# Ledger of designs, part 42: VH-VL binders against Mediator of RNA polymerase II transcription subunit 18 (MED18)

Target 1, 219 residues: Mediator of RNA polymerase II transcription subunit 18 (MED18), of Arabidopsis thaliana (Mouse-ear cress) (q9sjz6)
Amino acid sequence: MSMECVVQGIIETQHVEALEILLQGLCGVQRERLRVHELCLRSGPNLGVVSSEVRLLCDLDQPEPTWTVKHVGGAMRGAGADQISVLVRNMIESKVSKNALRMFYALGYKLDHELLKVGFAFHFQRTAHISVSVSSVNKMPKVHAIDEAVPVTPGMQIVDVTAPATSENYSEVAAAVSSFCEFLAPLVHLSKPSISTGVVPTAAAAAASLMSDGGGTTL
Below, E stands for the ipSAE of ESMFold2; O stands for the ipSAE of OpenDDE; V2 stands for 0.75 times the mean of E and O plus 0.25 times the DockQ between their complexes.

## First folded at step 17 (VH-VL; framework fv_roconkibart)

Design w4 (from r3 with heavy chain D99E; at its last look DockQ between E and O 0.44; V2 from the best seeds 0.00; counts 0 for: pae E 2.8 > 2)
Fold by OpenDDE, look of step 17:
Structure w4 (fold): chain C 219 residues (1-219), chain A 119 residues (1-119), chain B 112 residues (1-112)
Amino acid sequence: as target 1 above (219 residues)
Amino acid sequence: QVQLVQSGAEVKKPGASVKVSCKASGYTFKSYAMNWMRQAPGQGLEWMGWINTNTGYPKYADKFQGRVTFTLDTSISTAYMELSRLRSDDTAVYYCAREDFWSDYFDYWGQGTLVTVSS
Amino acid sequence: DVVMTQSPLSLPVTLGQPASISCRSSQSLVYSDGNTYLHWYLQKPGQSPQLLIYKVSNRDSGVPDRFSGSGSGTDFTLKISRVEAEDVGVYYCMQSTHVPYTFGQGTKLEIK
């Protein structure tokens, strides 16, 4: 089963440059520009045992926009999550055509909210394939109005650390991610994405919350 | 098919220790947690704790903390429960049960191991 | 710890008649993900417990449709539409929303 390990944190914009420098040194790879239009879709009646979310992501830095679908499953809990500082969840992603959105609509999915993430990312290989992204989260005043996007949380950016895993190696991957996060600890606190941790909601969570309150615009 | 096979019945004296094994088959051992429960004669079920078969991290119920130890031999897909400083009130059938990391219910149980503590 | 209270503790039933078991928790079993981790098990005489219902209302594989679970928050019910001889045993509710996991006292279903 395809999984991913995830931790998330927030950083003040004034410290982002310092983080970038640190990441450059730690990762040993070049920074990649990040400009992603993200559509979060909600399905009709959920018949699944585990809550899941479908996300469509468009990389806007490509000459031709490329779309990726991510099916994000539920997170491990109980014995699966105990004493693990990294969130482990089911996740499947695939490249899709630009018509994917129409397909999902035809299947009964609805747009829950959309975001524009702008920033940079590092992708590197250690014990695991680790991706680190630092991005501002922006909302569009109108559906798909990317050029009119405005920051949801001015002065703050989201730091995401992700690594693909399987049911066989998720503990090793989690350990690798956790170890990596220790190096970033002086600049950013990374933890399991959770609504209940009382930790300052991530910009993404805040954005999601703000967008979900806005009536489902029927595209 | 999924099976959990436990070790045989044990008779122990007070103060002794007992180690019960639970051998799993028919599934990926490291993809599910193993839980331990016990049931005193004529009584209900009591949760003792779990062990994550992937990380090896155990969680013990407070009642058993310091007296119970969960271990694994992943090479043979076997979980172990050791209970020390046995008392007469530890007489019970002990069960291992598989727990999904996502749904947190016990879908498969061992056949149970009777542990009798008597003078 | 979450206290699970079942009622009744003894349930004599005539074959073919319906049965109902209540389970109450001392606190809400709704987890942060919106799910409720309340489950039902049956322990037949001389056997290990077996899963009947998971997450309030989902039947496990092979469980007959005469079994149904319902409830929310702190109040839950297991129903058997038509009791059969094979349904004899002790029924347990269990919560796994909170650690430690806890069971109800059990309800012994017997045929009159």
Scores: ipSAE 0.825, ipTM 0.911, lowest interface PAE 0.5, mean pLDDT 92
Fold by ESMFold2, look of step 17:
Structure w4 (fold): chain C 219 residues (1-219), chain A 119 residues (1-119), chain B 112 residues (1-112)
Amino acid sequence: as target 1 above (219 residues)
Amino acid sequence: QVQLVQSGAEVKKPGASVKVSCKASGYTFKSYAMNWMRQAPGQGLEWMGWINTNTGYPKYADKFQGRVTFTLDTSISTAYMELSRLRSDDTAVYYCAREDFWSDYFDYWGQGTLVTVSS
Amino acid sequence: DVVMTQSPLSLPVTLGQPASISCRSSQSLVYSDGNTYLHWYLQKPGQSPQLLIYKVSNRDSGVPDRFSGSGSGTDFTLKISRVEAEDVGVYYCMQSTHVPYTFGQGTKLEIK
């Protein structure tokens, strides 16, 4: 079964350059530019009682925009999940066409929210394959109007750390992520993101969700 | 295919200990936590706790804390439950069950091990 | 601890007729992710329990369509649309939303 380990934090924009320098030193790889339109869809009543979350990601940093679907399932919650310092969640990812949004609407999914993320990322191999992104998060006042996007939390950026895992190795992947995060602790506090509900968030609830983990470290 | 095979029935005196084994086959042992339940004669099911087969860490129901120990031998895909300082009201059938990773239901159960505590 | 209360505790039923079993929890079983971790098991005579329904309404593989689950929050129902001889046994609801995991008392289904 496919899954990922996740931690998040928040950093003030004035400290992002210091974090980038630290990440370049720690990761030993070149940064990548990040510009992604993210649509979060949730299953509605037509798919039964159980809710699920799908994220459609359009990579705008390509000559032709490319589309990816992430099917984000439930988080690990039983059998000692509270003893693990990262969120372990079900996740399947695949390349899709631009028609995917229309298809999910036809299946009874509804738009929960959308974001534009702009920043940079590092992808590296240590004990695990770790991805780190640092991005400003922007909302669209009009559906799909990415040219009109405005910051959700002006002056702050989100730090995402993810690593793919399996049901067989997730404890080792979690340990690798936790160890990596300790090196970032001077600049940013990284912790489990809050488990979202199936309820449609307001703009304030979306901002709170992004900031719910206690925020970043200010130096 | 997926199978949980438990050790045989036991008769014990009060104050003794019992160790029940649960051998798994047909799946990746470290991918699913193992739970232990018991069922006293004519009574319902009672959850005793789990052991995470990936981390090796157990959780015990408060009622059994201090008397029960869950252990693993991952080399033979086997979980163990040891209950000490037995009383006559510990007479029950003891079950192991595999916990689904995401939804925490018990999809496969062992056949049960009758433990009889009698003076 | 979450108390799970089943009704009835004894359910005599005529072959071919419907049956309904209630399960009520002392606390909401809705987890922070929006899911409800309420499950149903059948223990046939002389056997270990077997999964019937997970997360309120999802049938386990191989479970006949005559079994259905419904409910929300604290109030849940298992229905058998047409009882067959193989359905005899004790039915348990169980919650895994909260630790410790807890079971209902059981409902013994018998053929009249």
Scores: ipSAE 0.432, ipTM 0.755, lowest interface PAE 2.8, mean pLDDT 86
ESMFold2 (binder alone), look of step 17: mean pLDDT 94; pTM 0.949

Design w5 (from r3 with heavy chain D99N; at its last look DockQ between E and O 0.54; V2 from the best seeds 0.71)
Fold by ESMFold2, look of step 17:
Structure w5 (fold): chain C 219 residues (1-219), chain A 119 residues (1-119), chain B 112 residues (1-112)
Amino acid sequence: as target 1 above (219 residues)
Amino acid sequence: QVQLVQSGAEVKKPGASVKVSCKASGYTFKSYAMNWMRQAPGQGLEWMGWINTNTGYPKYADKFQGRVTFTLDTSISTAYMELSRLRSDDTAVYYCARNDFWSDYFDYWGQGTLVTVSS
Amino acid sequence: DVVMTQSPLSLPVTLGQPASISCRSSQSLVYSDGNTYLHWYLQKPGQSPQLLIYKVSNRDSGVPDRFSGSGSGTDFTLKISRVEAEDVGVYYCMQSTHVPYTFGQGTKLEIK
């Protein structure tokens, strides 16, 4: 089964440089630029899926934009999530063509929201393959108008830590993510992102949730 | 092809303990939680708790905390339930059942183990 | 603890006729993800429980389509469109939205 472990946090822009230096030392790899247009599509019940989202990700930091689809399924609950400090969720990821948006609309998906994320990322191997991104999150005043994007939360940035996992190894991956996040504690607190009705929250909703209780509150 | 095979019936005196085994086959053991239920004679079903086979972390229903222990031997795909300080009202059929980590319904059950507690 | 109340507790049915079993919970069974974790099991005489329906209305593999589940929130129903001899046993609803997981008292279905 294909899954991912996820934690999120917020950091004030004035502290981002210190976090980048810390990450460079911890990860031992060069940072990568991050400029991604995210389109979050929501399924309906007649598609036979649990409340979930499809994310279309367009990497704008390449000479030719590349597209990725993430089918984000439900999060672990009950025994699977008990005493686990990260969110574990089903996730399938594939490279796709630029026509994927039309295809998902034809299948009955609808656009829930879209964002532009701008910042940097580190991709490295510790005990598991861990990806860390630090980005400003921007909304578009008009659909798909990325050139007109406006910050959702000026003065702060979102820190995302993710790692792929399987049903057989997820506890090891979760432990690796948790131990890595402890080294960031002087600068950022990372915790499970909140979920509601199977919809992954926007960056603004994530920031509001982290300000209140770190994952227990929904919009 | 999924199968959960439990250990045989037991007769115990009050104050003793009992350990019931549940051997799994036909699936990846660490990818499903194991749950324990019991059913007193002529009564309904009662959930006793779970153990996450991936982490080894148990959770016990409050009624059983302090008296029950769930353990695993992942090398032989086997879960164990041990109930201590037995009383006559612990007489029941004990079941193991698995669930995936998302939906928490019991799709496969063991055959049950009768535990009789009497003097 | 969430109390699950089934009705009726005894259900004699003529072979080939429909049957309906109600299950009511003391609290909403809608989880934060929007799903409702209410399930139905059948325990045939002398056997372990077996899954019939999960998450309100989804039939488990191999369960005949004469079984259907419905309901929302706190009120749920299992229906059998045409009772067959093999349907005899005790039917339990169970919730796994809240910990501890709890079962209804059971409904014993008998052929008249």
Scores: ipSAE 0.672, ipTM 0.853, lowest interface PAE 1.2, mean pLDDT 87
Fold by OpenDDE, look of step 17:
Structure w5 (fold): chain C 219 residues (1-219), chain A 119 residues (1-119), chain B 112 residues (1-112)
Amino acid sequence: as target 1 above (219 residues)
Amino acid sequence: QVQLVQSGAEVKKPGASVKVSCKASGYTFKSYAMNWMRQAPGQGLEWMGWINTNTGYPKYADKFQGRVTFTLDTSISTAYMELSRLRSDDTAVYYCARNDFWSDYFDYWGQGTLVTVSS
Amino acid sequence: DVVMTQSPLSLPVTLGQPASISCRSSQSLVYSDGNTYLHWYLQKPGQSPQLLIYKVSNRDSGVPDRFSGSGSGTDFTLKISRVEAEDVGVYYCMQSTHVPYTFGQGTKLEIK
C-alpha cells in the first residue's frame, strides 16, 4: 500500500527567511518555487470504511500547467498512531490530464474548496524522500480566480513535511521525518495535522474552516 | 486464510508468571495491531492492551500496567503476552485478536488460552 | 474509562422472532474523524468471539443480513430480524473510540 508520513506547522512570516536558510543547509539541495492551485473534491456518500478525499493540484510554475491527483486516505489511529509523532495515512498520487476535473465531476465529485499555495519547497533524500514546503495559503474570492487570491492567514505560513512510505517501511520513514523535525524545532513546531494541541490552528485548518463556511458555489 | 493460533492451556501457582503466544498466518503480520483480551469464567470480555506489530510499541490497560508485557517475534509472526505475579482472579481465557491501523475492530481472534491460577 | 451498558443481559427468544439488544456508552463514541467506533461481537458457546458489526452498522463478511446495527452518539442497537438456532450465544458491544477499549457486559441470547 502506498502511504505517506506527514507533519505540519505554522511559522510567522518574519521567520521564514531564517527557516529557508536552515533548510538550505540541512537539505543540501536547491530551493524550488512553489505555486500550486489545489482543488479539494468531495464525493457523495462514501461506502468506504475510511474517509478519503481527492485533491487536484496544478503546478502553475510549469510552462504548461500540469495536474496531479492525490487520493488522501484516513490517518492511522489507535495502535497505528500511538507513540508516533508523525501522521501516517494512505495516499496515492498520479499525474492526470487537464480534463481530470471534468472526469471527477462526471463521477459525482463536488468541489469542496480550492486554495492557492505560494512559497517554496525542498526535496531531498536521506533515510527517506522528504519534502518540505513553506507556503502562504490563499483563497479565491471567486471560483478559479487565481489572480485575485488573498491570504487566509496574513502574516503566517504553513510548513509541510511529507515523505512517501509503504506498509513495510512507514515506521522507518516516520522516524526519519521525526528526526528531521527536531532540527527545525528552534524555528517551527511540527506536529500531526488536525490534532488540536491547544495551539493556533494550522493555516490549512484555518483555511479549511473559512472555506467550509463559504456557501458551496455550485459550479 | 487468516489464522491466529494460540498456545495451549496453562496451570500456574499464585505469584508465578505465564506467557501466552499467538501465531499469525495468512496475512502480513506487520500490517495489523495485535490486541489481548481476557475472559474470566462466566464473565465478559476485558481488553488488556495492544502492540503495534510494526513499531513494537505496546499500550497496556491501566489495570495491567506493570504486570503485563507484550512482545513480538516478527520472524515467525508471533505475538506474546506475559502476565506476572499471577493471582486467582487472573484465571481466565486469554485471547489475541488483530485489527488494522484504521478501523480498530477485531476481525480475527485466536482460539483462546485458558490460564488457571490455583494454589 | 468509557462504560458500556447493555440491555437486556438475558434475552430468551423464540425461533423466527426478532431480537433487539441495546448498548449505551457513558461518553460519545464519535471520533474526531466523524466515525463512530462501536462494534458488535458474538461469542457462540465454547467459541471465540466473532465480529458481527463494525462502526455501528456495517456487517462483517459472511454475516447474514438478518443482523443490523444502528445508533449514534451514545445509544446503539443490534437487531436480529429472525432469530435462528445458530444465533445462540453472548453478544457484546465494544467501543474503540477511546482508550482503553471497553466492552459491554454481554447479552446472552437463548432459544425458548
Scores: ipSAE 0.852, ipTM 0.932, lowest interface PAE 0.5, mean pLDDT 93
ESMFold2 (binder alone), look of step 17: mean pLDDT 94; pTM 0.953

Design w6 (from r3 with light chain S96T; at its last look DockQ between E and O 0.50; V2 from the best seeds 0.69)
Fold by OpenDDE, look of step 17:
Structure w6 (fold): chain C 219 residues (1-219), chain A 119 residues (1-119), chain B 112 residues (1-112)
Amino acid sequence: as target 1 above (219 residues)
Amino acid sequence: QVQLVQSGAEVKKPGASVKVSCKASGYTFKSYAMNWMRQAPGQGLEWMGWINTNTGYPKYADKFQGRVTFTLDTSISTAYMELSRLRSDDTAVYYCARDDFWSDYFDYWGQGTLVTVSS
Amino acid sequence: DVVMTQSPLSLPVTLGQPASISCRSSQSLVYSDGNTYLHWYLQKPGQSPQLLIYKVSNRDSGVPDRFSGSGSGTDFTLKISRVEAEDVGVYYCMQTTHVPYTFGQGTKLEIK
């Protein structure tokens, strides 16, 4: 089963440059520009045992926009979460055509919210394949109005650390991610994405909350 | 098919220790947590705790904290429950059951191990 | 700890008649993800418990459709539309929303 380990944090914009420098040193790879249009879709009545979310992501930095679908499953809980500092969840990712959105609509999915993430990312290989992204989260006043996007949380950016895992090696991957996060601890606190941790909601969570309150614009 | 096979019945004296094994087969052992329960004669079910079969991290119910130990031998897909300082009220059938880390229901159970503590 | 209270504790039923078991929790069993982790088990005489219903209303594989689960928050019900001889045993509700996991006292279903 395809999984991923995830931690998330927030950083003030004034410290982002310092984080970038640190990441450059730690990762040993070049920074990649990040400009992603993200569509979060919700399905009709979910008969699944575990709640899942479908996300369509468009990389806007490509000459031709490329789309990726992410099927994000629920997070492990109980024994799967206890004493583990990293969130482990099911995740399937695939490249799709630009018509994917139409397909999902035809299947009964609805747009829950959309975001524009702008920033940078590092992708590197250690014990695990680790991706680190630092991005501002922006909302569009109108559906698909990317050029009119405005920050959801001005002065703050989201730091995401992700690593693919399997049902057999997720503990090793989690350990690798956790170890890596210790190096970033002086600049950013990374933790499991959770609504209940009392920690300042991530910009993404805040954005999602703000967008969900806005009436489902029927595309 | 999925099976959990537990070790045989045990008779112990007060103050002794007992170690019950639970051998899993028919599935990926490290993909499911193992939970332990017990049932005193004529009584209900009591949760003792779990062990993550991937990380090895155990969680014990407070009632058993300091007296129970969960361990693993992943090479043979086996979980162990050791209960020390046995008392007469520890007489029970002990069960292992798997948990998928997400839904946290127990879909497969061992056949149970009777542990009798008598002077 | 979350206390699970079942009623009745003894349930004599005539074959072919319906049965209903109540389970109440001392706290809400709704988890942060919106799911309710309340499950039902049957322990037949001389056997290990077996899963009947998970997450309030989902039947496990192989469980007959005469079994149904319902409820929300703190109040839950297991129903058997037509009791059969094979349904004899002790029924337990269990919550796994909160640690420690806890069981109801059990309801013993017997044939009259």
Scores: ipSAE 0.853, ipTM 0.933, lowest interface PAE 0.5, mean pLDDT 93
Fold by ESMFold2, look of step 17:
Formats: structure tokens, sequence, C-alpha cells
Structure w6 (fold): chain C 219 residues (1-219), chain A 119 residues (1-119), chain B 112 residues (1-112)
């Protein structure tokens, strides 16, 4: 069974350089540039009783853009989630061709939203394989117009920390993620994303709320 | 092939304690939570709580808080439920059942352990 | 605590006839993720409970398709399209949306 542990947070752009330096020291690996076009697709009621979320990820930091499909399943709850400080969810991903978008449209999926994430990431092994990314979240004024992308939340960036897990080791992975996140506490607060019927991460939802309402999130 | 085998029936006096075992086989023990239920004679089912076999963290229904303890021996894939300060109204069949972590339904149950509390 | 109320509590049926069991909850069973965590169990005479239906309408593996579940929010139904002798026992609904988990009081199905 494939699953992942995930936490997210928001950091002010002025602190990103300090966070990068801290991550460089903590991770002991080469940082990677991050430029990903993310398309979130949702199925309608006619494709099943419950809507499902599919994300198509196009890695633009390569000579030939490559595509990944990510099916985000349900989150652990009840006994599994009790006293666990990260979100644990089912997740399946696979490499796909650029034709995947047309295929999902033919199956009745609809584009819910799209984002361009630009920044950096570290992928490293500690007690678990941890991926951390720091990126600006950008929207396109026109569908798929990535070269015209503008920040959704100017002055803020999203911090994502994820690690793959199995049903037999997830508590160890969660502990490893939580322990790692404690080293980042001076610069960023990381917490489990909220569970919702929507398809957006907690940080992205906060960003959208900030743009539409004056009562946005701040520390 | 999934099986939950519980320890045998017990007769206890009021004020004593009882410890019921639930041995799991046919699946990865740490991948499913263990829940405990009881059923008094002629009555329905009552949830007592769970233990997360991955974390070892228990949760107890308020009614049993302070009297029940859930423990594990993961080396032999066994969960335990100990109920102390027994009363006559604790007479029941006690069940363990496996929890899938996601939808929290109980797909496999032990055979049940009758605990009789009488003076 | 969420109270689960079943009706009827006693259900005599003729072999081959349909049966229907109602389960109502004192609170909505819709969880924050949009799912409804309402399950049905059968306890045959002298046996442990066994899962029939999970999350309102999903049959467990090996459960005959004459069993079906439906409902939403606080009102749920288990139907048996034609009752067979092996269906005798006590049927329970259970909710796992809220802690503590709670069961209905049971419906005893018997052949008349």
Amino acid sequence: as target 1 above (219 residues)
Amino acid sequence: QVQLVQSGAEVKKPGASVKVSCKASGYTFKSYAMNWMRQAPGQGLEWMGWINTNTGYPKYADKFQGRVTFTLDTSISTAYMELSRLRSDDTAVYYCARDDFWSDYFDYWGQGTLVTVSS
Amino acid sequence: DVVMTQSPLSLPVTLGQPASISCRSSQSLVYSDGNTYLHWYLQKPGQSPQLLIYKVSNRDSGVPDRFSGSGSGTDFTLKISRVEAEDVGVYYCMQTTHVPYTFGQGTKLEIK
C-alpha cells in the first residue's frame, strides 16, 4: 500500500534565503531547482459516488518536460491518525505522457485549477526519505499560459515536507518528519494540511483566501 | 487466512482484574488497529476503545477510562485488554476486531471471550 | 455520544421475502472529508459479528448482492431483497464518524 506523510507551511519571501541555508546544512545534499506545472483535475458525480482528485505534474526544469500523474486518496483517520502530527494519506503516482490530460478529459474529469510552482527542493534520506520544497505559488491569467504566471500570494512562499510511507512503518516516518520540522521552527511553522472536500492544499487555500478577503493568515 | 484468536473464558470475583489476549495471524499486525468491544448477555455491542498497533497509542471510551488498559506484544502479534475493579455488570463477551485505519470498519473479529463476574 | 436507533428491533420474515432495517443517528454521520462512516454487521447465532456493508453502501467481499445499504446524513437502511435461512441473526449498524464509536441496539431477524 503506497501512502505519504505530509505537512505544509507558509514563509515570508524575505526569510526564504535563510531557510535555504538552513536546509542546505540539515540535508547535506545538493538543492534542486523546482519548476512544476500542476493541474488539478476532479471527477464529476457521473464518474462515481465520490469525487476523486487527480494531479498532473509537469516538470519544466528538464530539456524535455516530463509528466507525472498523482492520485491523491483518502487520509488516515480514527486510530490511524490519533496523536499523529502529520497528514497520512494514500497516494499513487506514475510517469505518463503529455497525452494524459486529454485522456482524463475524455474520461470525464474537469480542470479544477492549475498552478505553477517555482523554487527549490531537497530530497534526502534520514530515518525516512524526506522531500522538502520551498516555492512561490503562481496562477496563470489564461489557461496553461505558464510564461505569464503571477504570484498568488506575493511576498509568501509555500513549504512542503513529504515522505513516502507504508501501513506498517508510517508512525516512524511521521516521527521522522516531525523531528525534522522542529529544526525549521525558527523560520517556518509546519502543520498537517486540513481535510476538506476541496482539492487544494491548506497553504494554497490560505493563499486564495488572502486574495479574496482582508482577514488572511499571518503570524 | 486472517484470524484473531482470543484467550479462553474467565470467571472472576468483584474487585478482581481480567486480562484477555487477542492473537493475530495472516496479516501484518502493525498495519491495522485493534479495537475492543463487549456484549453483555442479551444486549448489544459496546465499543471500549482502540489501540494503534503501529504507534502503541490507546484510546478508551470514557466509561472505561481509568479501569481498562490496552497493550501489545508486537513480537507475537498479540493485543491485550485488561479490565480492573470488576463489577457484576462487567459480565460480557469481550471481542477484539481489526480496524483498517481509513474507513474504521471492523472486518475481522475474534471469537469472543466470556468474562463472568460473580461472588 | 451519538445515539444509533434501529427499527424494528424484532423482524420475523418469510423465506424468500424482502426485509428492511432502519438505522437513525442522533447526529449527522458526514465526516469533514465528505464521507459517511456508517457500517452494518450481522451476528449469526453463536458467532462473532461479521461485516456486511461499509460506508453506507459498499458490500464487503463475499457478501451476497441481495444485501444493499442506502441512506445519508442521519437516516440509513439495510435491505435484503430475498431472505434466506442463513440470514438469521442480529443486525447492527455502527458509526465511526464520531468518537466514541457507537452501535445500534440490534435488529433480530428470524424466519416465521
Scores: ipSAE 0.646, ipTM 0.837, lowest interface PAE 1.3, mean pLDDT 87
ESMFold2 (binder alone), look of step 17: mean pLDDT 94; pTM 0.948

